# Ledger of designs, part 8: VH-VL binders against Chromatin structure-remodeling complex subunit rsc4 (rsc4)

Target 1, 111 residues: Chromatin structure-remodeling complex subunit rsc4 (rsc4), of Schizosaccharomyces pombe (q09948r6to116)
Amino acid sequence: HNAPFDKTKFDEVLEALVGLKDNEGNPFDDIFEELPSKRYFPDYYQIIQKPICYKMMRNKAKTGKYLSMGDFYDDIRLMVSNAQTYNMPGSLVYECSVLIANTANSLESKD

## First folded at step 22 (VH-VL)

Design y4 (from n2 with light chain S29K S55E)
Fold by OpenDDE, last read:
Structure y4 (fold): chain C 111 residues (1-111), chain A 124 residues (1-124), chain B 107 residues (1-107)
Amino acid sequence: as target 1 above (111 residues)
Amino acid sequence: EVQLVESGGGLVKPGGSLRLSCAASGFTFDKYWMHWVRQAPGKGLEWVGHIKSQTHGGTTDYAAPVKGRFTISRDDSKNTLYLQMNSLKTEDTAVYYCAKRYRYGSGSYWFDPWGQGTLVTVSS
Amino acid sequence: SYELTQPLSVSVALGQTARITCSGDNIGKKYVHWYQQKPGQAPVLVIYYDSNRPEGIPERFSGSNSGNTATLTISRAQAGDEADYYCQVWDYSTAVVFGGGTKLTVL
């Protein structure tokens, strides 16, 4: 994944991920849009050392912090890893993260 | 910090119209469902309706008492939620709150935070 | 339509434990959220997902839900706990449903 960052590709990938549906056919992009609130998950930031979310990724893309598409996919993998670290297997968020990972991997392989 | 600020409330005659606004800040507004909840003086909380995010279809739903008269909309470019109220009745007199849906995981969702509300008085 | 029933009022002596119930058909199969509302103020979330407290809510507040009844428990009641309390659920047929509210008086 050494290809230079491509904003168009970034948008396409993000759109694909945001468009994913859970096992019940419901969208779930809102779960990953922003970081978990400390109000409801005070221990999240004790467990997760590098929080990341879609909002942050968009900001990085906008500000030129991604030098390659690989950098972006790494953040997706980080987000997935964080979700699977904090949430129990079988939970909605965990399963959604699996869908994100599978889709991202598929898209990256085509880049 | 998430903030919701309602405005547009006031006195209106029965049969009149009024449009409320809710200015949102501190979060990615366009990615979340937004709700209206009202409370008549001295009464309980009553759900008015919601509008989904665009990625969730952008559709709306309403409580039976306001269906056909009220319309919820949003301008994501302005981080603003609206409630257009037509054919107002005295029973519509209430403090109207806008609220952000919050969820994490499966099962249900709650509202947090709530705006401070704006008072709508329908009286002849 | 799905309905939630709360007692109109509950009284508790200072320092004692108050219990506010929220009844609904098989409510134990739903997640219940609770809000506190003081006069002239907007509602404030005090319990979400039956028994979870948002950061900043005292541990004196707890929730449970089983069968047909959810319960908000306020231990060691303080004068500042005097308020209206509302339970809330989501229902497929009715969407968002609130209980009628309970006025808690601290004596």
Scores: ipSAE 0.883, ipTM 0.947, lowest interface PAE 0.5, mean pLDDT 95
Fold by OpenDDE, last read:
Structure y4 (fold): chain C 111 residues (1-111), chain A 124 residues (1-124), chain B 107 residues (1-107)
Amino acid sequence: as target 1 above (111 residues)
Amino acid sequence: EVQLVESGGGLVKPGGSLRLSCAASGFTFDKYWMHWVRQAPGKGLEWVGHIKSQTHGGTTDYAAPVKGRFTISRDDSKNTLYLQMNSLKTEDTAVYYCAKRYRYGSGSYWFDPWGQGTLVTVSS
Amino acid sequence: SYELTQPLSVSVALGQTARITCSGDNIGKKYVHWYQQKPGQAPVLVIYYDSNRPEGIPERFSGSNSGNTATLTISRAQAGDEADYYCQVWDYSTAVVFGGGTKLTVL
């Protein structure tokens, strides 16, 4: 969407995404809070060219890097894409990313 | 760089109280579970308890030996983890470590990094 | 409660291979993590999720887990490997569980 960035809307969307539960009913926002540690995933940054996470999104929102809500949703899509690129289908992270994508798409359609 | 720094340790008499602090930096503190682990002199590592992140319910859990006496809390605005220890016993003498939970995937999790620990000595 | 059992001590000659075991009921169905601790220092993660090494941990360190036993293997043992080693799991009933620790001596 080309709608101007709205901090309030950003917070609402992020809260909704952070509040998601996995298929077992457990929260998983921590998985996407920060970038994968190179300590544990040294190959991640060889595979993923544009890493992004919630922490970075919040920072972009705070510093005025988002000009539109679409910019934010693009980052969500990027995060999902990265997760699905690096992780195998059926894995927890992959499945969680699917939930994020579905929710984000639903929310964006209502904007 | 993730850092954890414990403080508040010292000498206390049996039955006394003490509050430990763990100052965290280098990560989004409020989004992660934090744990306390202790180690008696010359002994092994013993899990004390944890506190979940607020988005995960903010609940706590404790090892049986400290349940009812110890309380874990956090001040996310200060990036600080606390361990309130009441009714201290001699067997509570230990170096107390704070540790950050890490997980990637379903099931288990590990601790990384650990603080350097703070010594609590309970003695008459 | 779930328990992990480690040998109290293991000795290895310099340059040889040390194996430290961690036993638990069906531990192979759990993920096992290993920590190294040297005197006066905090524990350091050396193996996570059974067999993965954090960046910076020498390739000499490896892990395996099957059946009722997880094993930390230290190949080409060096003097600096002398330390206490602890295995750790998560259990639904017991929460976090540590092994009793194994003192590795390099001869």
Scores: ipSAE 0.887, ipTM 0.948, lowest interface PAE 0.5, mean pLDDT 96
Fold by ESMFold2, fold request of step 25:
Structure y4 (fold): chain C 111 residues (1-111), chain A 124 residues (1-124), chain B 107 residues (1-107)
Amino acid sequence: as target 1 above (111 residues)
Amino acid sequence: EVQLVESGGGLVKPGGSLRLSCAASGFTFDKYWMHWVRQAPGKGLEWVGHIKSQTHGGTTDYAAPVKGRFTISRDDSKNTLYLQMNSLKTEDTAVYYCAKRYRYGSGSYWFDPWGQGTLVTVSS
Amino acid sequence: SYELTQPLSVSVALGQTARITCSGDNIGKKYVHWYQQKPGQAPVLVIYYDSNRPEGIPERFSGSNSGNTATLTISRAQAGDEADYYCQVWDYSTAVVFGGGTKLTVL
């Protein structure tokens, strides 16, 4: 929450999220690594006003944009909320975002 | 803008070797699997193989006709994909494309982008 | 292994509608993508996830997929639509599979 930003903890949390697998045992980090392509999903950017992905989180950590661990967890929650706003419940992306949220919430509670 | 540029094609005799390169830009290269696809003159598209990201173990897989003769590698520090082709046969004559897989809404991928391809001709 | 079958060629009169089929066992349970390839060029995606067009692909291109057949439809065919067309599937249970390709000729 208010804890100072810790790059080692950031790396641990992100590695845990990137390592998640869907209900069929398949990795899904590629879906959240970069923002959806405007060539294929232009309406994403009409619906989602604050896009965020893992690549952007890494850049924010590198450039000192996270002042606290709470700032980082807020970006994870934003990414999950974006996924659940754009995608229907039961879809791959929606259900993967639920897994991300559960893992992030568990890790945050241990901080 | 995602871009892939192949190089290294040319004329080689049967039994020879050749190494292709694919320079990548516009995406987080080290986080994605990369693929080679080939097309013999006048023929259809044929998947050659892939290399996984290091996060997914960095391992390779190949189509049966090339297994044991071709090696896919990557240098993430240079954003470059390689195809080492050994023991070349006339049947390996093709345009070779590097390709990035893409998805968002489901588990089904397509290729985008494709490079423009590099021609490998295996002939005496 | 999973196989996709396309007709070798299709002809269409200028201004008319062309239909290119892609047949596979239960292909309607898979997402189908379509590429256009002109001589000497890399393939270009024209349809993804059965029926969606990338930005820049004209509305004349449409797709459908049900049962054992996916269809690429090109209405008001133009000379510039002459090309090879490939269908493709990919999912966790299959590797990349391309159809054999269909040469479209506009008469």
Scores: ipSAE 0.739, ipTM 0.902, lowest interface PAE 1.1, mean pLDDT 93
Fold by ESMFold2, look of step 22:
Structure y4 (fold): chain C 111 residues (1-111), chain A 124 residues (1-124), chain B 107 residues (1-107)
Amino acid sequence: as target 1 above (111 residues)
Amino acid sequence: EVQLVESGGGLVKPGGSLRLSCAASGFTFDKYWMHWVRQAPGKGLEWVGHIKSQTHGGTTDYAAPVKGRFTISRDDSKNTLYLQMNSLKTEDTAVYYCAKRYRYGSGSYWFDPWGQGTLVTVSS
Amino acid sequence: SYELTQPLSVSVALGQTARITCSGDNIGKKYVHWYQQKPGQAPVLVIYYDSNRPEGIPERFSGSNSGNTATLTISRAQAGDEADYYCQVWDYSTAVVFGGGTKLTVL
C-alpha cells in the first residue's frame, strides 16, 4: 500500500529534477531551490498558502518528515501547482514546472 | 537573512599574492554559482569571474584581465568562496566583492546579496 | 561582446526629476537592473526586471526599458540620492554586463 520513504530513491529523484534543462538547454534548478525572496516577491506569500522548494524537501527528508515516497511526490506536485498558480502560462517558471511535473510523474510510475 | 562577508584584503607589492575569502550564510551555498566583482577606486564595477555549483560541473570562468593569474575555488562544507590572486599588478587595486546571482520569474539575473567588499591595494 | 553605455554624470536640482539612461543594442528585449552605490558601500539594487522596486526602495525610483534605451527615473530628487548608478543586464545568452556608471549630483 504505502511505500515507505527511501532516502536513496529520494536522492535519485531529486537529482534528476535538479538536472533538468529548459528548451534552450539552460539549467533552472536555482529557481526552485529556495522560496522566492520576500524583498522582491512579497505578493507570492499572499497568493501561495503552502510554499515549498527543494531546500525544504531536503530538510524534511533529513528530519524524518516523509513517511512514504508518496508524501515526497505530493510535495513535488505542490511545488508545481504553486509555480503554475503564481506564474502565467508561457512564462519561464510555469514552463519549467511542467518539465518537473512530467519527470516526477514518470519517475513515480516506475516506483 | 542571506549574508556574504569577504576577508583577506590588504596591501601587497606588485608581483605578490593574496587570498580572499567569502563566508556565506542563510542559503544553500552548494547549489548556487558564486561570483567575484571588483571596483577600482573611482571606477566602475567589473566582473572578475565565477564558479559554478557542483551540480553544474563546478567549473570557473574569468574576465580576460585576470585569466591565468586568479583562481576561484569553493569549499561547500565550509560555505566559503575563495579568490587566489597571483602576479598582482597595480591595476588590480580594487575593492573585491563576493556576490550571489539571483532570479525568479525570468531568465535574467542580478546580484543579491553583495558582500561589504574587501580592499586590495597593490603598490610599490 | 554586448555593451551598455551610460552618461558619466547627470545633475538635477533638488526636488526635480533626474533621468539616467543606459543604452544598448536592442536593450528593450532584455531585462535591466539598476544599482545605487554610495562611497565606501556595496551596490544596492533599486530596480529589477526594468521597472520593479525591491522592498524599501521609495516610489520616487522608477524604471523603463524600450528600444535601445533603459532609463532610471528619480522624481523629487533629494540630497541623499547623490550616488553612482549602474545598469546591468545578464542572462544565459549574454555575459554579465554593467554600464560604466553615472554620477548623480543633486544641486
Scores: ipSAE 0.742, ipTM 0.899, lowest interface PAE 1.0, mean pLDDT 94
Fold by ESMFold2, last read:
Structure y4 (fold): chain C 111 residues (1-111), chain A 124 residues (1-124), chain B 107 residues (1-107)
Amino acid sequence: as target 1 above (111 residues)
Amino acid sequence: EVQLVESGGGLVKPGGSLRLSCAASGFTFDKYWMHWVRQAPGKGLEWVGHIKSQTHGGTTDYAAPVKGRFTISRDDSKNTLYLQMNSLKTEDTAVYYCAKRYRYGSGSYWFDPWGQGTLVTVSS
Amino acid sequence: SYELTQPLSVSVALGQTARITCSGDNIGKKYVHWYQQKPGQAPVLVIYYDSNRPEGIPERFSGSNSGNTATLTISRAQAGDEADYYCQVWDYSTAVVFGGGTKLTVL
C-alpha cells in the first residue's frame, strides 16, 4: 500500500466495492456513498471522529490527496471501522462493512 | 442543500402527452435511484415508478396503472430526472412529486427529499 | 400486492392523545415510516424505522410497531397537528407501499 497512487487502480477497486451485494443479493453502495444525514443520525457525528464515504474518496483522488494506494486503502479501513463503531454487529450496515473489508483486503493483497 | 424541483405540469386533454422534469442538486445524483410519486386532489400518495442508477443497471419499474404509458428516464450529466406521460387519462390528474430514497440503519427506505410537486390536470 | 390500511379519519380533542393505526399482514416484521402532510405541501417525515424522530420533530410524536399494527401516537395534540398522515413500508421483497392516509382533526 506504499505503492504510488494509481487512479486506474483506484477506479477498479472502488468499482468492485460499489458493485458488492449483501447476503440477500441487494446492492448497498448507497449506504456508503455519502455520510449519514445529520437530520436522522446527528449522534453519528458525536461518535465518529473522522467520517469518510465514497464521495469523499472520489474527491480526494480527484484533487491529488492520495499519495499512495495505501492512503486510499487506509480510508476504506477507516470507513469500515466507522461503520462497525456506530452500528451493532448483525445490523445491515455492520455486515455490509464486513463484505467491504474482505474485498478490499483481498484486492490490496494482490497489489 | 439537497433539493428537487419539478416542472412541466399543466392542462392536457385525455389521450395527450406531457413530459415532466425534476432538477436535482446537493447530492451525488448519478449514484441514487430516483422515484416519482403522485397524489390526486384530495387523495393519498401513490408510487408511480423508479429508475435505478447506472451502477445498478439503469432499469425502470412502474406501478400497474401507468405501465406501458409512462416512461422514466434520467440524464446524469444534467442531474435531471424525467417522466414522459403518454395516453393520459383523467385518473392521471395529480400533483407529481419526484423523490429520492434514503436509508442508513436498515434495508428499509423512506423518501427524502421530496420536490414541491407539479400539477398535471387531464380533462376535456 | 402488500397493502396497508389506515382509518380514513381520526379526531382528537386539543391537548389529548391521538392514535393513528396502520394495519398490514406481519407489519411488525417490517420497518414503518410516517409522514405528515399539510395542505399544499409535500409530505414531511415524522417517524422513521418504527419509532425514531428526525431532528426537529417534537417528542410528543411517537411510534410503535408489533404484530399486524403500527401506531403513530401524538400526545398533547395541538391545532398545528391537524394534517393527513401516511404510513409507509419498504423492503427488498415488498417495494414501497403507502397507507391510504388518515385525516387528523383537532377539535
Scores: ipSAE 0.740, ipTM 0.907, lowest interface PAE 1.1, mean pLDDT 94

Design y4 (from n2 with light chain S29K S55E)
Fold by OpenDDE, fold request of step 25:
Structure y4 (fold): chain C 111 residues (1-111), chain A 124 residues (1-124), chain B 107 residues (1-107)
Amino acid sequence: as target 1 above (111 residues)
Amino acid sequence: EVQLVESGGGLVKPGGSLRLSCAASGFTFDKYWMHWVRQAPGKGLEWVGHIKSQTHGGTTDYAAPVKGRFTISRDDSKNTLYLQMNSLKTEDTAVYYCAKRYRYGSGSYWFDPWGQGTLVTVSS
Amino acid sequence: SYELTQPLSVSVALGQTARITCSGDNIGKKYVHWYQQKPGQAPVLVIYYDSNRPEGIPERFSGSNSGNTATLTISRAQAGDEADYYCQVWDYSTAVVFGGGTKLTVL
């Protein structure tokens, strides 16, 4: 995806992702809003080399760090990858990350 | 650093009203559920109520003793949580804490951090 | 409504092990969280999700949960451990539930 960064499109995509529900029908955007706290996950940053979250993505969008929509989708893929690296398959966070990935891929393909 | 600072406590007569505020900083306030918990002098912790994030519906829930009298609200643009207390009773006398919900998995959540609390005294 | 029961007080000799229980119907099927509160201070999380310690909480603090009882264990008790301790759960019908609290005295 080499289209120039579009803030409107960014907002639409992010809204779609934030609006996702888990398998129990519950929202889970808060899990990915901020980086895992070192208070509860001290080993996270030993395992994950490039942490990323929605808050950081919004900041990148706001400050013009995204040059293309592809850059944004790459961060989504990174966030998903991080989640699936740190969490076990079948866990809530892992399953949520799958939903994010599927939705992001679908949206990207439509662009 | 995540910080919560309560304010607005004071002395009020029975039947009176008071509004508490909780100023939040150090996190994306609008994305998290916020709770009020109170503690009467010399007593234990008592859940008062919560307000969900907007993306989670923005709904509220209350403990039975305060339901119909207390209202929790939030101004996300100001990173502020509120507790409107009406028809106050002497048994409402307590230190009121605001607390941030934390979770990672499903099935439960805890509070971290807590504010320092603000004292509400209901007395004739 | 869902209820949690804690002993009113527990005493422990310096350097010994204290155990504070939190009883609830089938509590082992819930996640239990524990808070420490010292006089004049706000509660501080010491255990979350039954047995996990937040960073900065000494390894002397541990938690377990099974059946109808959750337990906070404080090994090698220190004078600074003297405080009130509260267990807490979430319940679908009752929302947030706290135990009555336990006063731990270090002798």
Scores: ipSAE 0.883, ipTM 0.947, lowest interface PAE 0.5, mean pLDDT 95
Fold by OpenDDE, look of step 22:
Structure y4 (fold): chain C 111 residues (1-111), chain A 124 residues (1-124), chain B 107 residues (1-107)
Amino acid sequence: as target 1 above (111 residues)
Amino acid sequence: EVQLVESGGGLVKPGGSLRLSCAASGFTFDKYWMHWVRQAPGKGLEWVGHIKSQTHGGTTDYAAPVKGRFTISRDDSKNTLYLQMNSLKTEDTAVYYCAKRYRYGSGSYWFDPWGQGTLVTVSS
Amino acid sequence: SYELTQPLSVSVALGQTARITCSGDNIGKKYVHWYQQKPGQAPVLVIYYDSNRPEGIPERFSGSNSGNTATLTISRAQAGDEADYYCQVWDYSTAVVFGGGTKLTVL
């Protein structure tokens, strides 16, 4: 995706992802809003080399770190990859990450 | 660093009203459920109620002893949680804590962190 | 409503092992969290999800949960461990539930 970064499009995509619901119909954006706490997941940062979360993405968007929409989608893919690396398949976080990935891919293809 | 600071406590007469505030910092406040927990002098911890994040509907729930008298609200633009207490009773005397819900998964949640609390004394 | 039951008090000799129980119907099917509270202070999380320690909590603190009883174990008890301890769960019907608290005295 070589299109220049579009803040409006960024907001739309992020809103769509934040609005996702799990298989029980519950939102789960809070799971991906912040990085996992080192207090509770000290091994996370030994396993995951490039942590990323929604808060960080919003900051990157705000500070002009994204040069293209592709850069943003790459961070989404990274977040999904991290989630699926650290969490077991079938777990809530893993399944939520799958939903994020599918939705992001769909949105990117239409962008 | 995540911080919660309660304020607004004080002395009030039975039947009176008081509004507590909890100032939050160090995290994306609007994405998290917030809770109030109280502790009467020399007694145990007692859940008061919670308010969900806006994404989760922004709804509230209350413990039976305070239902109908207490109202939890939030101003996400100010990163502030509120507890409006009406028709106060002597048994409402307690230290009131605000607490952030923490979860990483489903099925159960814990509190981290807690504020240092604010004392509410209901006495004639 | 869901209820948690703790003993009112537990005593332990310095350097010995203290065990604080938290009983609830099928509590082993829930995740139990434990808080330590010292006089005049706010509660501090010491165990989450039955047996996990937050960073900074000594390994002397451990937790287990099975059947109808969760247990907080404090090995090699120190004077600084004297405090009130509360177990806590989340329940779909009752929301947040705390135990009554246990006062641990270190002798």
Scores: ipSAE 0.720, ipTM 0.916, lowest interface PAE 0.7, mean pLDDT 95
Fold by ESMFold2, last read:
Structure y4 (fold): chain C 111 residues (1-111), chain A 124 residues (1-124), chain B 107 residues (1-107)
Amino acid sequence: as target 1 above (111 residues)
Amino acid sequence: EVQLVESGGGLVKPGGSLRLSCAASGFTFDKYWMHWVRQAPGKGLEWVGHIKSQTHGGTTDYAAPVKGRFTISRDDSKNTLYLQMNSLKTEDTAVYYCAKRYRYGSGSYWFDPWGQGTLVTVSS
Amino acid sequence: SYELTQPLSVSVALGQTARITCSGDNIGKKYVHWYQQKPGQAPVLVIYYDSNRPEGIPERFSGSNSGNTATLTISRAQAGDEADYYCQVWDYSTAVVFGGGTKLTVL
C-alpha cells in the first residue's frame, strides 16, 4: 500500500512465493515465472489484458517501476486474477494461484 | 527467441572423457530444470539426466546406464548447461540434445525447446 | 519403471489415415505428448496433453488417450509426414518416459 518500495522486502516476498508447493508437495513456480507460450496458448493473450509474471516483476523492481510495496502486491493480485480468469476452478494453475494469494495476503497484512 | 545450442561433440576412444556445453538464451535459465536426451544412430530417444534449478535444490538425477560416469552441471551466470562424460563406452555413441521442460495447465511436461544436437562417437 | 510400447513401423497409403499407438498401463490417467522427428533434426512436438496441437501443426494431426492406449492419428497422409514418431509421458510418479518410436512410411 503506502509503504515505500523496499528491494529487500520484495526479494523476501518473492522468494516465499516461488518456494510454494502444491497439495502434492510439488513446486509450481515455473508456471508463473514466464508468461504462457503463444505457441501453445495463443488464446491466453486474447483473454488476458494485462499479462504479468515473476520475470516481469523482477524487471520492474530492477528498473525502479515499483514506487511502493502496494504496487508490487497489486501485481501479485493481478497475476492471481489472470490465472483465475484463464483457468477453470479446480485446475492446477487456478489452485496454485489460490496458494499464492493466501501467502501474499498474509505477508501484506504483516507489513 | 528461446534457443539452446550444444557444442563439444566429437570422436573419443573408449575409456575417454568429453565435456558437452549447451548455451541458453531467451528465457530465465536459472529458474528452470535442464535436461540431456540422447539418441544412438538409428535408435530411439533416451533420457540421460537432469539438473534442477537452484531454487529447487540444484540436484541431479541420471538414467541407470550413465549413473556414476556422467555429471550434469550448470553455470547460471553464463546461462550454460554442461555434461561431463567419463569412462565412455561404445554404447554412449549418440547425438546429445539439451532440452528445457515446459508445462502450463497440468503437472505433465514436454520438452521445448531442444538444441540441434551434437554427435559423440566412441570408437577405437 | 513405467514403459511405453509403440509398433516399430506403420505404413499408410498416400491420402489415407495413419494411426500410431502408444500402449502403457493406465496411460489414460496420464497426459501423452507426441513428437515428430525427421532425419537429422531434433524432435518437434505435434500433440500435447493428449489432443492439443501447437501453432503450425496441421489439423490432420489429432490425438486421443483412454484406457491403456494413446493414439496419434494423421488423416490425409502426405509424403512429408514420413518420419519417426515418439510418444512421451511425464509426471513426478512416472518421470520422463519415451516410447520406442514408430517409423511412418507413406506409400
Scores: ipSAE 0.735, ipTM 0.907, lowest interface PAE 1.1, mean pLDDT 94
Fold by OpenDDE, fold request of step 25:
Structure y4 (fold): chain C 111 residues (1-111), chain A 124 residues (1-124), chain B 107 residues (1-107)
Amino acid sequence: as target 1 above (111 residues)
Amino acid sequence: EVQLVESGGGLVKPGGSLRLSCAASGFTFDKYWMHWVRQAPGKGLEWVGHIKSQTHGGTTDYAAPVKGRFTISRDDSKNTLYLQMNSLKTEDTAVYYCAKRYRYGSGSYWFDPWGQGTLVTVSS
Amino acid sequence: SYELTQPLSVSVALGQTARITCSGDNIGKKYVHWYQQKPGQAPVLVIYYDSNRPEGIPERFSGSNSGNTATLTISRAQAGDEADYYCQVWDYSTAVVFGGGTKLTVL
């Protein structure tokens, strides 16, 4: 996606992702809002080299760090990748990340 | 650093009202469920209620003893959680803690950190 | 309503192992969290998701959960471990449930 960054589109995409529900019908955006706490996941940062979360994405959007929508989607993919690296397949977080990925891919393809 | 600071506690007569506040910092407040937990003097921890994040519906739930009398609300623009307590009873006397929900997965969640609490004393 | 039962008190000799139980119907199918509370202080998380320790919590603290009983184990008990300990679960019918708390005395 080579389109220039669009804050409105960013908000729309983020809203769509945040609005996702897991297989039990429950929202799960809070899981991806902030980075895993070192208090609970001290090994996370040994495993994941480029941590990213929604909060960081919003900050990047706010501060003009995204030059293209592709940059944003890349961060989404990174977040998904991180989740799927750290979590086991079949776990809630892993499955949620799959939903995020599918939705993001769908949205990106329509942009 | 996540911080929660309760305030608003004090002495109140039975039947009176009081509003507690919990000032939150160090995290994206509007994205998380917030809870109130109380502890009567010399007693155990008792869940009071919660308010969900807006993205999770923003709904509230309460323990049976406080239903209809207590109301939990939040002002996300101020990163503040509230507990409106009406029709207070002597048995409502307790230290009231606010707590942030934490989870990583399904099936359960815990609280960390806890605020230092604010004392509410209901006495004639 | 879902209920958690803890012993009112447990005593342990200095340097010995204390075990605090938390009983509930099929609690082993739930996740149990434990909090330590010292007099005049707010509760502090010591175990989450049955057996995980937050950073900073000594490895002397451990947790297990199976069947109808969750257990907080404190090995090599120290004087500073004297406190009240609460187990906690989430239940769809009752929401957040705390045990009654256990006072641990270090002798």
Scores: ipSAE 0.886, ipTM 0.948, lowest interface PAE 0.5, mean pLDDT 96
Fold by ESMFold2, last read:
Structure y4 (fold): chain C 111 residues (1-111), chain A 124 residues (1-124), chain B 107 residues (1-107)
Amino acid sequence: as target 1 above (111 residues)
Amino acid sequence: EVQLVESGGGLVKPGGSLRLSCAASGFTFDKYWMHWVRQAPGKGLEWVGHIKSQTHGGTTDYAAPVKGRFTISRDDSKNTLYLQMNSLKTEDTAVYYCAKRYRYGSGSYWFDPWGQGTLVTVSS
Amino acid sequence: SYELTQPLSVSVALGQTARITCSGDNIGKKYVHWYQQKPGQAPVLVIYYDSNRPEGIPERFSGSNSGNTATLTISRAQAGDEADYYCQVWDYSTAVVFGGGTKLTVL
């Protein structure tokens, strides 16, 4: 849904994603809050051409860069795609990204 | 640039109190757990405790030697971590570091960054 | 509870290979991280997830982990490698645990 950007809805969606827990009940939002460190994962930036994380989404919301809710959901999909491109299926980060995608898709269908 | 800067160390008598602070910058402080790690002179690294982000409940946990005497708190509006130390003992003499946990590829964390540390000396 | 054991000290001749061990029950099933600490400085990560080097850490540093022992290996030891070295484990079910530290002396 390409509804106009709504900061309240943005906050609700993002906090729902940040609140997700993996199959063992552990939170994993730290993995997606900031981009992978170049010190430890320099090849990430050779493979991923459009990096995105929650911190960047918050800044885009703050500076008026999202014109619609769809623009925001597109960034979530980009983040999930990046995670699934860089990480192998079955890895922690890959499987956490699947949980993000499922939740975001459900929330978008209701917006 | 991600930075952690501790302050508030000094000399204190046994039974006294001291509050340390850790100024954080360059990351989304309110979304991360923060930790204190200490190192007695000539000794190894010892985890002191942590405080979770508010999103994860904001709760604390402590190593056994400091439980009930030390309190970790945070002020997310100031990007500042605190360690309130009460009923200090000579055994608490150490350099105190604040540290942020980090991971990406697995469930295992290490600390990055560390602050420069602040010295607490508990002596009669 | 979970404990890591390191030798108190290791000596190595300049240009030779140093090996610093970190022992723990089933440590091979955990990821091990290694820090270098120079006098008066905060620890610096030199190995993460058993065997990976952060950017800026010389290729002379390597790590391995199997069974009950993780090992930090420093080949072609230099005077500047003289430091304390700590192993560390952490996962969802394990509290943060540091080894006791090993003083590396380069002769």
Scores: ipSAE 0.650, ipTM 0.886, lowest interface PAE 1.4, mean pLDDT 93

